VHH binders against q9y6x5. Designs and how they scored, part 81

Target 1, 379 residues: q9y6x5
Amino acid sequence: LPPKLLLVSFDGFRADYLKNYEFPHLQNFIKEGVLVEHVKNVFITKTFPNHYSIVTGLYEESHGIVANSMYDAVTKKHFSDSNDKDPFWWNEAVPIWVTNQLQENRSSAAAMWPGTDVPIHDTISSYFMNYNSSVSFEERLNNITMWLNNSNPPVTFATLYWEEPDASGHKYGPEDKENMSRVLKKIDDLIGDLVQRLKMLGLWENLNVIITSDHGMTQCSQDRLINLDSCIDHSYYTLIDLSPVAAILPKINRTEVYNKLKNCSPHMNVYLKEDIPNRFYYQHNDRIQPIILVADEGWTIVLNESSQKLGDHGYDNSLPSMHPFLAAHGPAFHKGYKHSTINIVDIYPMMCHILGLKPHPNNGTFGHTKCLLVDQWCI

## First folded at step 24 (VHH)

Design ma25
Fold by ESMFold2, fold request of step 25:
Structure ma25 (fold): chain B 379 residues (1-379), chain A 123 residues (1-123)
Amino acid sequence: as target 1 above (379 residues)
Amino acid sequence: QLQLVETGGGLVKPGGSLRLSCVVSGFTFSSYHMAWVRQAPGKELEWVSTISGSGGYDYYEDSVRGRFTISTDNAKNTLYLQMSSLKPEDTAVYYCARTQYKYSGEWTPFDVWGQGTQVTVSS
């Protein structure tokens, strides 16, 4: 019987929520499996890029999904969450569900993981739901479990995506204990429902399940705004993405735009593309704009004072507030083991190993995840 | 073709209750989030509450949390707002509107609006 894997993301689940809030169902899942306490994600710490890094093992500059909003100067194409279905954007990498379903007697299923409703390399997930945030977790779970139990060829790799706690993290901020306790209890109940459904369908003992997230969340404030309009006129640039990493396409001389921006705020770093720190691995793709602005943690770049969030992400990936966790259970994983950290790109080669797939070239290190796996020697 | 029709407004005393309805036609209700938005006389539009058309998750402005309850009946294509413990500052025209949440963490602009229903809270 081929090994099976379900990959689950709860968007915006900051790693230290596990320490600061009660999760009886998730803690029981962890007790019977493994935990990675901090996963170091990729810069920028945004949803589309990090979900694609999980399933490709690549840095953003290498897989080409470099932000939630992008512009390609050669083709004049725009990417956004309302315009994300053109395979052009996704085709710079091969995600694991494509590799999986091209194997003999295997298929892939997806409940709204970013990219799974796109025909990447002319291949769309064998079973999928078109993205729609109004569809309940119950319906997503029902479809995934139906496909895992009742498909030919069998579904061996499945993904499941949920928008919380990201949505509530943006609205309230991670430091709002009252509101976040209520939200996170609902998330824990969903994890309980997931485990219960898998047990009732006879899947629990032989299905590998990874529960993870793409990024964390940091507290923002109306007192921590960087007003870009106070520093530079709109006519000098095209804004491709705004906060907390702004992507700036100059309309005039690039050095003139840089000079107008470089002293705009002590709470914002301004980089010419060639000066972006090497540790970000965020330089070698045409979709990365000539100038980026990187706000300090908890600061928001705005054009006006009319709107802002109380929590945000996208900041420097060295910040603990940007890091998610990873938990896993199943025949491939140890029971009751905790590990301190891995890189988010390490998840891909680990998943390939579990599924018996040959990984494409990637930035992950299989050795970083060996201690999680029963078939590996942990040194 | 697309239509949102609010009903249930009226005059109530402080501390009273009122139930607003919004009947939807011309689109698949369960495929969107639905919101209540209000406008007090001479004031800007203020978001009140949002719920998925499938139900299960709801969001409230802090000033109404615990007093107002948003709900849906998908079979009837109807959105509700149960308002309790009403205050004079709740006096406004209440609109239902359509939106959606996206991967980016952003809500789409409200693209379909009702004509509104007046709620007046006064002694």
Scores: ipSAE 0.620, ipTM 0.831, lowest interface PAE 1.6, mean pLDDT 93
Fold by OpenDDE, fold request of step 25:
Structure ma25 (fold): chain B 379 residues (1-379), chain A 123 residues (1-123)
Amino acid sequence: as target 1 above (379 residues)
Amino acid sequence: QLQLVETGGGLVKPGGSLRLSCVVSGFTFSSYHMAWVRQAPGKELEWVSTISGSGGYDYYEDSVRGRFTISTDNAKNTLYLQMSSLKPEDTAVYYCARTQYKYSGEWTPFDVWGQGTQVTVSS
């Protein structure tokens, strides 16, 4: 009898794509459910951090996944795509699938959502797929729906992750209308496949489904490069993360490194850790390096090399180009309701409410999502 | 054990067409992204195209878009590159290689390569 929830992420789906392109399947999904037009994500606007924020309700400084590439100075450990399986990095928070599994007669499933193949607090998703970008959406969908229908204990929370339109956005840039139209059409078709599958299996009316993303995409150019080598010698620092937010670990006096970088480019802000703007909620974690560089929108930080990417993300989370959307359908949600904006951390307490879970302390505000839910007053 | 074998290269006149093939053995084709890379004499390695082994998405460098088509036959474990409207600047050794897309938006280094096939476009 417990409610079920499927959380789907299309990586790099910028919110305004909905206004600029045709999505007949997604629009139909929205028509029968709800839409949040803009979701303000967390800084930095990268994949690992934001996906973990969705499922924890925490700012990056709190859940500890502060970038796609991290370094811990005490343990000398590194975090990256090639080394993301150490629970050390994830254990500063409790993701919702772990909370869910700690309840009686419940289990969780995941198709390649970041962190779901890691034993966090000695708990790993009951069902999961190891990350492999080459696995088809169909196979991921097949596994998720199989687990939702046939598991014991029943799967009550599931996640599904897909790498597009992020990969294409990086390659072509979001302003390439021809290529992005083609890519986004395919995404809409996948949404159609998802809905059709759920209907065929008799899940559509009873399953709550959230479709969202972690970040948007901004246009980059070879004409907008910031070369750090022009400002500071490599021997003076270790680069932990590069663009558009660089994480700098000084090898010499921090002040000297800062002074060499502070005026490196008019299109880049340089912050000592203690001077990082409060609005980013990106200060209170040891994994944040002593100096961070934040490039302006559309600018790329490089090391004597040109970037081949025409699109990128990770910039200021107040930029509309960095914002994803949220659509939802199911028993918990209204039909035909549109909402302007929420914060990405607001998704966690909403999901906890839907699933009947007690949320861990988080940075989300449940009140921001009340108008989406049939059992709440919309004030 | 892991092997990529390329065929289909040769000499062709400008404006001509060639079809390259890459037969995969030792691993499941659909479990990887497959790419074509080329190296012209005296030049650096250049990425040409990538396709998911399971199908769905393909990517091209700007200079070959509209002229080259990457495709797969999973039943044959074969990667193809259909080249049309060939130009002298397309002259290179063409390699097929294996890669993956990462969460971070980066591609893994190519870890399996073919021996390469020579494509020469000349009048």
Scores: ipSAE 0.888, ipTM 0.958, lowest interface PAE 0.5, mean pLDDT 96
Fold by ESMFold2, fold request of step 25:
Structure ma25 (fold): chain B 379 residues (1-379), chain A 123 residues (1-123)
Amino acid sequence: as target 1 above (379 residues)
Amino acid sequence: QLQLVETGGGLVKPGGSLRLSCVVSGFTFSSYHMAWVRQAPGKELEWVSTISGSGGYDYYEDSVRGRFTISTDNAKNTLYLQMSSLKPEDTAVYYCARTQYKYSGEWTPFDVWGQGTQVTVSS
């Protein structure tokens, strides 16, 4: 009877969407399980870093996926969403699916979770799909449920990733009630389909299911642009990442580059690496560049004077607009319990506990999630 | 080889309807997102609508929302744009194009285009 866990991410699902939109299926899921109303994610509040933080329990500086775009000066390697498969980038940590499938009589399955199609420490998820955003949720779910129900050694840990509501949040902005209502209703229907499929296959009563997200979304505007080209010439630096946290590699004296940038906009904080606030836990990795620029909420750093995004994320992780939620159901979880907040890094040690795995060193605190679990004292 | 062929354009009166079709060949239609893009005379290209090749998630620019419906028929390898309540401002050459969404929240550049089909809305 090995414990089983399905981890589901709906990318860019802002916590307060639950209050502001209708989710009959998700609310039924929550009613028979647990809800964490706000999950404080890691800085920077981007997709690759936060998905890896969920499965490693580590801050970005510790797991090495520090942004969606990165540069390593020693190896001269570049990371991007079109160039994300080199294990070099992922090998500074061990994600839970690797630990899980190396146990006796266990395997791991994945449908599109970032990193699951990469051989991390020479180990790729036992069953996986190569990333393709056009593959339907139904096909992803069919593969996951087939693997959960039919594999030997059994699949005990599975991941499922979906690109919405992130894609729609970027396109329309979170304040577009008409389009976001339509998108969020479709997501709720997918959650209904997920639960129904698990029930029909006999998995629902004995499978632990976590539904969560990596970050939220904030409204952007053409009136809130920071034009980097108006305050510094391209010849003075290499741009590693742009918005809303720019990563700047100086080509000349670092202090000269800093001085050119520090008064560029009142809506942007400019940090030398050693001056990055300690609360970000975003300093101790060579992939973090010598200067970062952090835009205020809803502001966009641009090189020219145009931006087509109406919603974005990546901002300060203290902002409620950047926070996702977490809901869970299954034999490990209480029923009808609501909790206000956890840190996203706390999810990893909780998952290790549920699966009976020894966690690697991490930044999570198991005590923060005890109240969600039936086998723990909530004190 | 890779090919997109638009049909269904024509002359219509204001308030009228048209359905554009885009037949694809040379790639797996359901493995990409598909878009409609238009260009009015003397104007820049304007994105109109995008749908996942597997269907289900559609995106519209604001001026066509509620009037246009994007859809797919995977059995026929065909993308559609159902246009209703047409206005003179909708007059343009309409292209279908291929794209993809990435983890970073970015869309890939349109790498495959059709030849376009002319839509003219006038009385």
Scores: ipSAE 0.622, ipTM 0.833, lowest interface PAE 1.5, mean pLDDT 93

Design ma25
Fold by ESMFold2, fold request of step 25:
Structure ma25 (fold): chain B 379 residues (1-379), chain A 123 residues (1-123)
Amino acid sequence: as target 1 above (379 residues)
Amino acid sequence: QLQLVETGGGLVKPGGSLRLSCVVSGFTFSSYHMAWVRQAPGKELEWVSTISGSGGYDYYEDSVRGRFTISTDNAKNTLYLQMSSLKPEDTAVYYCARTQYKYSGEWTPFDVWGQGTQVTVSS
């Protein structure tokens, strides 16, 4: 009877969708488990960094996945969503599935969680699906449940990733109630299917399940553009990442690049690396470029005025619009308990506790999640 | 050879219906997202709808929502666009195209296109 955990992410699921839309299946899940209404994620509030923070308990500066697009000047390596498989990028931390499957008589399974198809510290998830966004939720769930039920050594930790509501949030914007209502209803139906499948396979009563997300979404507009080309010539810098946190590698004196950018827009903060606010925990990694530009909520940094998303994320992690939620059910969790907030880095030490794993050094605080767990005293 | 072949275009009266088909060959259909994109005379390309090749989930441009339905038949490697309540503004060449969604929240550029099929909505 080893403890088992399934970690599920619905990408871009903003916390306040729970109160602004109907979720009969998710609400039933919560009713028999726990809810954390707001999870404070890590800066920058992007997909690769926050998914890795969940499974390492580390700030981005500490785990090394500092953005969806990165550059290392020494090795001349580039990271992007089309070029994310080099272990070099991932090896600054040890994710929980690696720690888990190195234990005696345990393995890990993954349906498309970022990094699970990479041999991190020469260790790749014991069972995994290569990333392909066209694979249905049902097929991902079928593989995960098959592995949970039929593997030797047994799968004790599994991850499942789904692209919605992030894709729809970018396309329509979170304020498009009609389109988002349709999308969120589909997601609630998928949660219903998840629970039903686990019940029918005999997994539901003894499997711990966490449903969470990496970030929220904010509304963008063609009225809120910051045109970088109006402020600085491309020849003065290399652009590593653009919006809403631009990563700028100067080609000339960095003070001159900073001065050209400093007054570009009142809706953008320009930071020298050493001046990045301490509360971001976003300074102490060579992959963080010498200058970053941080747009205000709902503002988009563009090179010209030719394109714009209707919703975006990546902004300041203090913004409620950037915050996801966390719900959980299983033998480790209380039933019918609601909690206001935790930090996203707190999820890792909680998961290690549930699985009986020794956590690596991390930025999470186990005490923040004690109230969710039946074996802990809350105060 | 990678091929996308649209059929089913034609002349139709306002309020009428039409079903476009896009037959796919040369790649694993279920491994990509598929889109319909249209171009009215003298206008830019306009995205219409996207669906996963496995048929799992779909997206629509606002002006076609509730009137158009995108679907797939994976056994036949065929993408469909069911068009209803057609308006003169729907007059365009309709293309099917291939794309993919990435972790970053971006769609890949359309890398494979059909030759298009003409839809004309006129009395």
Scores: ipSAE 0.639, ipTM 0.838, lowest interface PAE 1.6, mean pLDDT 93
Fold by OpenDDE, fold request of step 25:
Structure ma25 (fold): chain B 379 residues (1-379), chain A 123 residues (1-123)
Amino acid sequence: as target 1 above (379 residues)
Amino acid sequence: QLQLVETGGGLVKPGGSLRLSCVVSGFTFSSYHMAWVRQAPGKELEWVSTISGSGGYDYYEDSVRGRFTISTDNAKNTLYLQMSSLKPEDTAVYYCARTQYKYSGEWTPFDVWGQGTQVTVSS
């Protein structure tokens, strides 16, 4: 039987939640599997980009999903939640579910993972749910497990996406102990439900399961705002994305716009596209705008209206507050092993290995995950 | 036709309780997030609480946390707001409205509104 892999994402699950809160079910999952304590995600640390990096092994500049909101100056197209179904945005890379279907006559399934409801390279996930944040975890789990058990060709790769603790993190901030403990308890219970369901269906011992996230969450405050209107008139630029990494499309000379913004706040770095730090791997794509603004951790870029968010993400990917974790269980993984750190792009070659797929060119390093796998030598 | 109908408002003394109801028609209740928002005299619209139509997660404004409880009855297509320990500052017109959470971490604008129900807290 071909190996099977379920990839689960809890959006906005900050890595250090594991040491600051109780997760009986997740800890049990980890005990029987492996844990990577910190996953360095890609810059910008946002939902669409990082989820696509997980399944492509590519930096954002390479797979082309460079933000949750994008603009292409040539085609005049816009990307956002309201317009994310155009393959134009996704076709600069090949996600693993497409590879899975094309290489081995297998099927893929998806419960609301970003991009899975889009025909990428004329291939769409064999089974998928349309995105609806109101759909219960149970329904998503039911569909995924049904497809894993009853599909022909068999589903060998599946994804499951969940919106918490991201939504709560935005609302309450990660430092709200009372509210976040409640939310994280519910998430742990969902993990319990997942494990229980897999056991009930006889999948637990044979299915590889990865539980991870796309980014963490940092505390924001109304006392840490950067108002762009204080330093530049809105008529001089088009805002493509706002906070904490603003994408600026100048309507006047780029240099003039830059000069108006460069000293706007001591808590914000302003970059011309060509001057974006190399460590971000966020330069070589036409969808990256001519000027980007990067707020310091915990600072929010605003216009005339103040943000109501007490938590946010999208900041420098070197910040621990932006890092998620990775836990895994199944035949491919060791039991009771903990690893310090990997890069989020390393997940892709690992998944390809598990599934017996030939990976597309990617930025991941398979060597970083060898210690997690039973069939590999650990240095 | 999309419709939300609030009921349950009224006059109560400080420390009292009220339960607001919002009956949904014209769409699948469980397929959306439902919210309560309020507007006090001379003040701007204020978000109070949100819940998934499936009942999975609920969210509250700080000033009402611990006093208000949002809930749903899918069989009745009804959203509830149980209010306890009411204060004069809770006086407002309360509206139910429909929204959804997006990948980006944003909420869709409320696209369906009820007519509102008056809540008055006074000694």
Scores: ipSAE 0.898, ipTM 0.953, lowest interface PAE 0.5, mean pLDDT 96
Fold by OpenDDE, look of step 24:
Structure ma25 (fold): chain B 379 residues (1-379), chain A 123 residues (1-123)
Amino acid sequence: as target 1 above (379 residues)
Amino acid sequence: QLQLVETGGGLVKPGGSLRLSCVVSGFTFSSYHMAWVRQAPGKELEWVSTISGSGGYDYYEDSVRGRFTISTDNAKNTLYLQMSSLKPEDTAVYYCARTQYKYSGEWTPFDVWGQGTQVTVSS
């Protein structure tokens, strides 16, 4: 049988949730598979960038999804949740579902993974669901598993996306033990449902399943705000993205804008594009604006009338609070193996290997995941 | 025609209970998140609770958690808010509205509102 892989993302699942809460279903999943305790995600630690990094193996500067909100100065196009379906934004890379879809006797399926409802390089998954947050996990799961089980050509790669615990993390903050316990319990139950569904369909033993997330969540507070309006007049720039990494498009001389912002807050680093730290791999793309502001962990960049969240993400990708986890089960994976850390871009070459796909050039290192795989030598 | 109609408001003593209803017409519950919001006299609009149209997830404001329960009856296209242990500070006009969650972690603005129902908690 051709190898099959289901990639599942629970948005905003911070890695240390596994240590601080009980996950009987997930732990059972891990027990029968593998765990990577920490996944270092890409900077900016936001949903669109990281999900695309998972499926391309590329840093943001390479795949071109550099934020949840983007602006292209040449075409004057905008990218956002309400405007994410233009292939222009996605075509700087080839996601794995497209690569898979283009193979003979294979097809891809997707349940609301970012970018999967867009024809990328003129290719779209044979089966996909348009994003709708109101659609239940059950319905998403049912569709995905149906496609995995009954499609022709067979679905060999599928993605499944769920918005929790991100939504709750934003609303309650990750430090709200009561609310987050409730939410994470539900997440674990969903994992239980996933496993049960796969077993009922006879897919469990043959399907490779990866459960991961795009980023974590940090606690925010009303007491940790950076008000840009106190530092610079709004007429001097266009705000492309706000918090915790603001993308600034100057309307006046860039240097002047920079000088007005550089000392705005001791809890915010201001970078000219060319001075962005190399470790972020967030420089070599025209969609990155001339100036970026990076708030310290837990600090929120606001304008005078901005709403507040109790939790947020998008901060420095070296922060543990921003890191997700990765668990996996299936014939490709060891049983009962735990690994400390990988980079999120490492997932792509691993998935390509599992599926027998030739990977596009990417930033991942296959060697980082070898120990997870039964067919590889682990040094 | 998109329409939300709230009912169930009234005068209640502190510690009392009320059950608000919101009948939805013109769209399907399962396609949206439904929310209760309230506005007290002289105060800003305050979010109270949200539930997925599918019934899978619910959210509450801290001040009402444990006292209020949001629920849906899909067969009746009705959203409910069971309020218990009511306090004077719960006095407000209560509105039902629909929203959706976005990839970015933002909620869409409420685009459909009811007329509201007055809840008054007073001794």
Scores: ipSAE 0.805, ipTM 0.920, lowest interface PAE 0.6, mean pLDDT 95

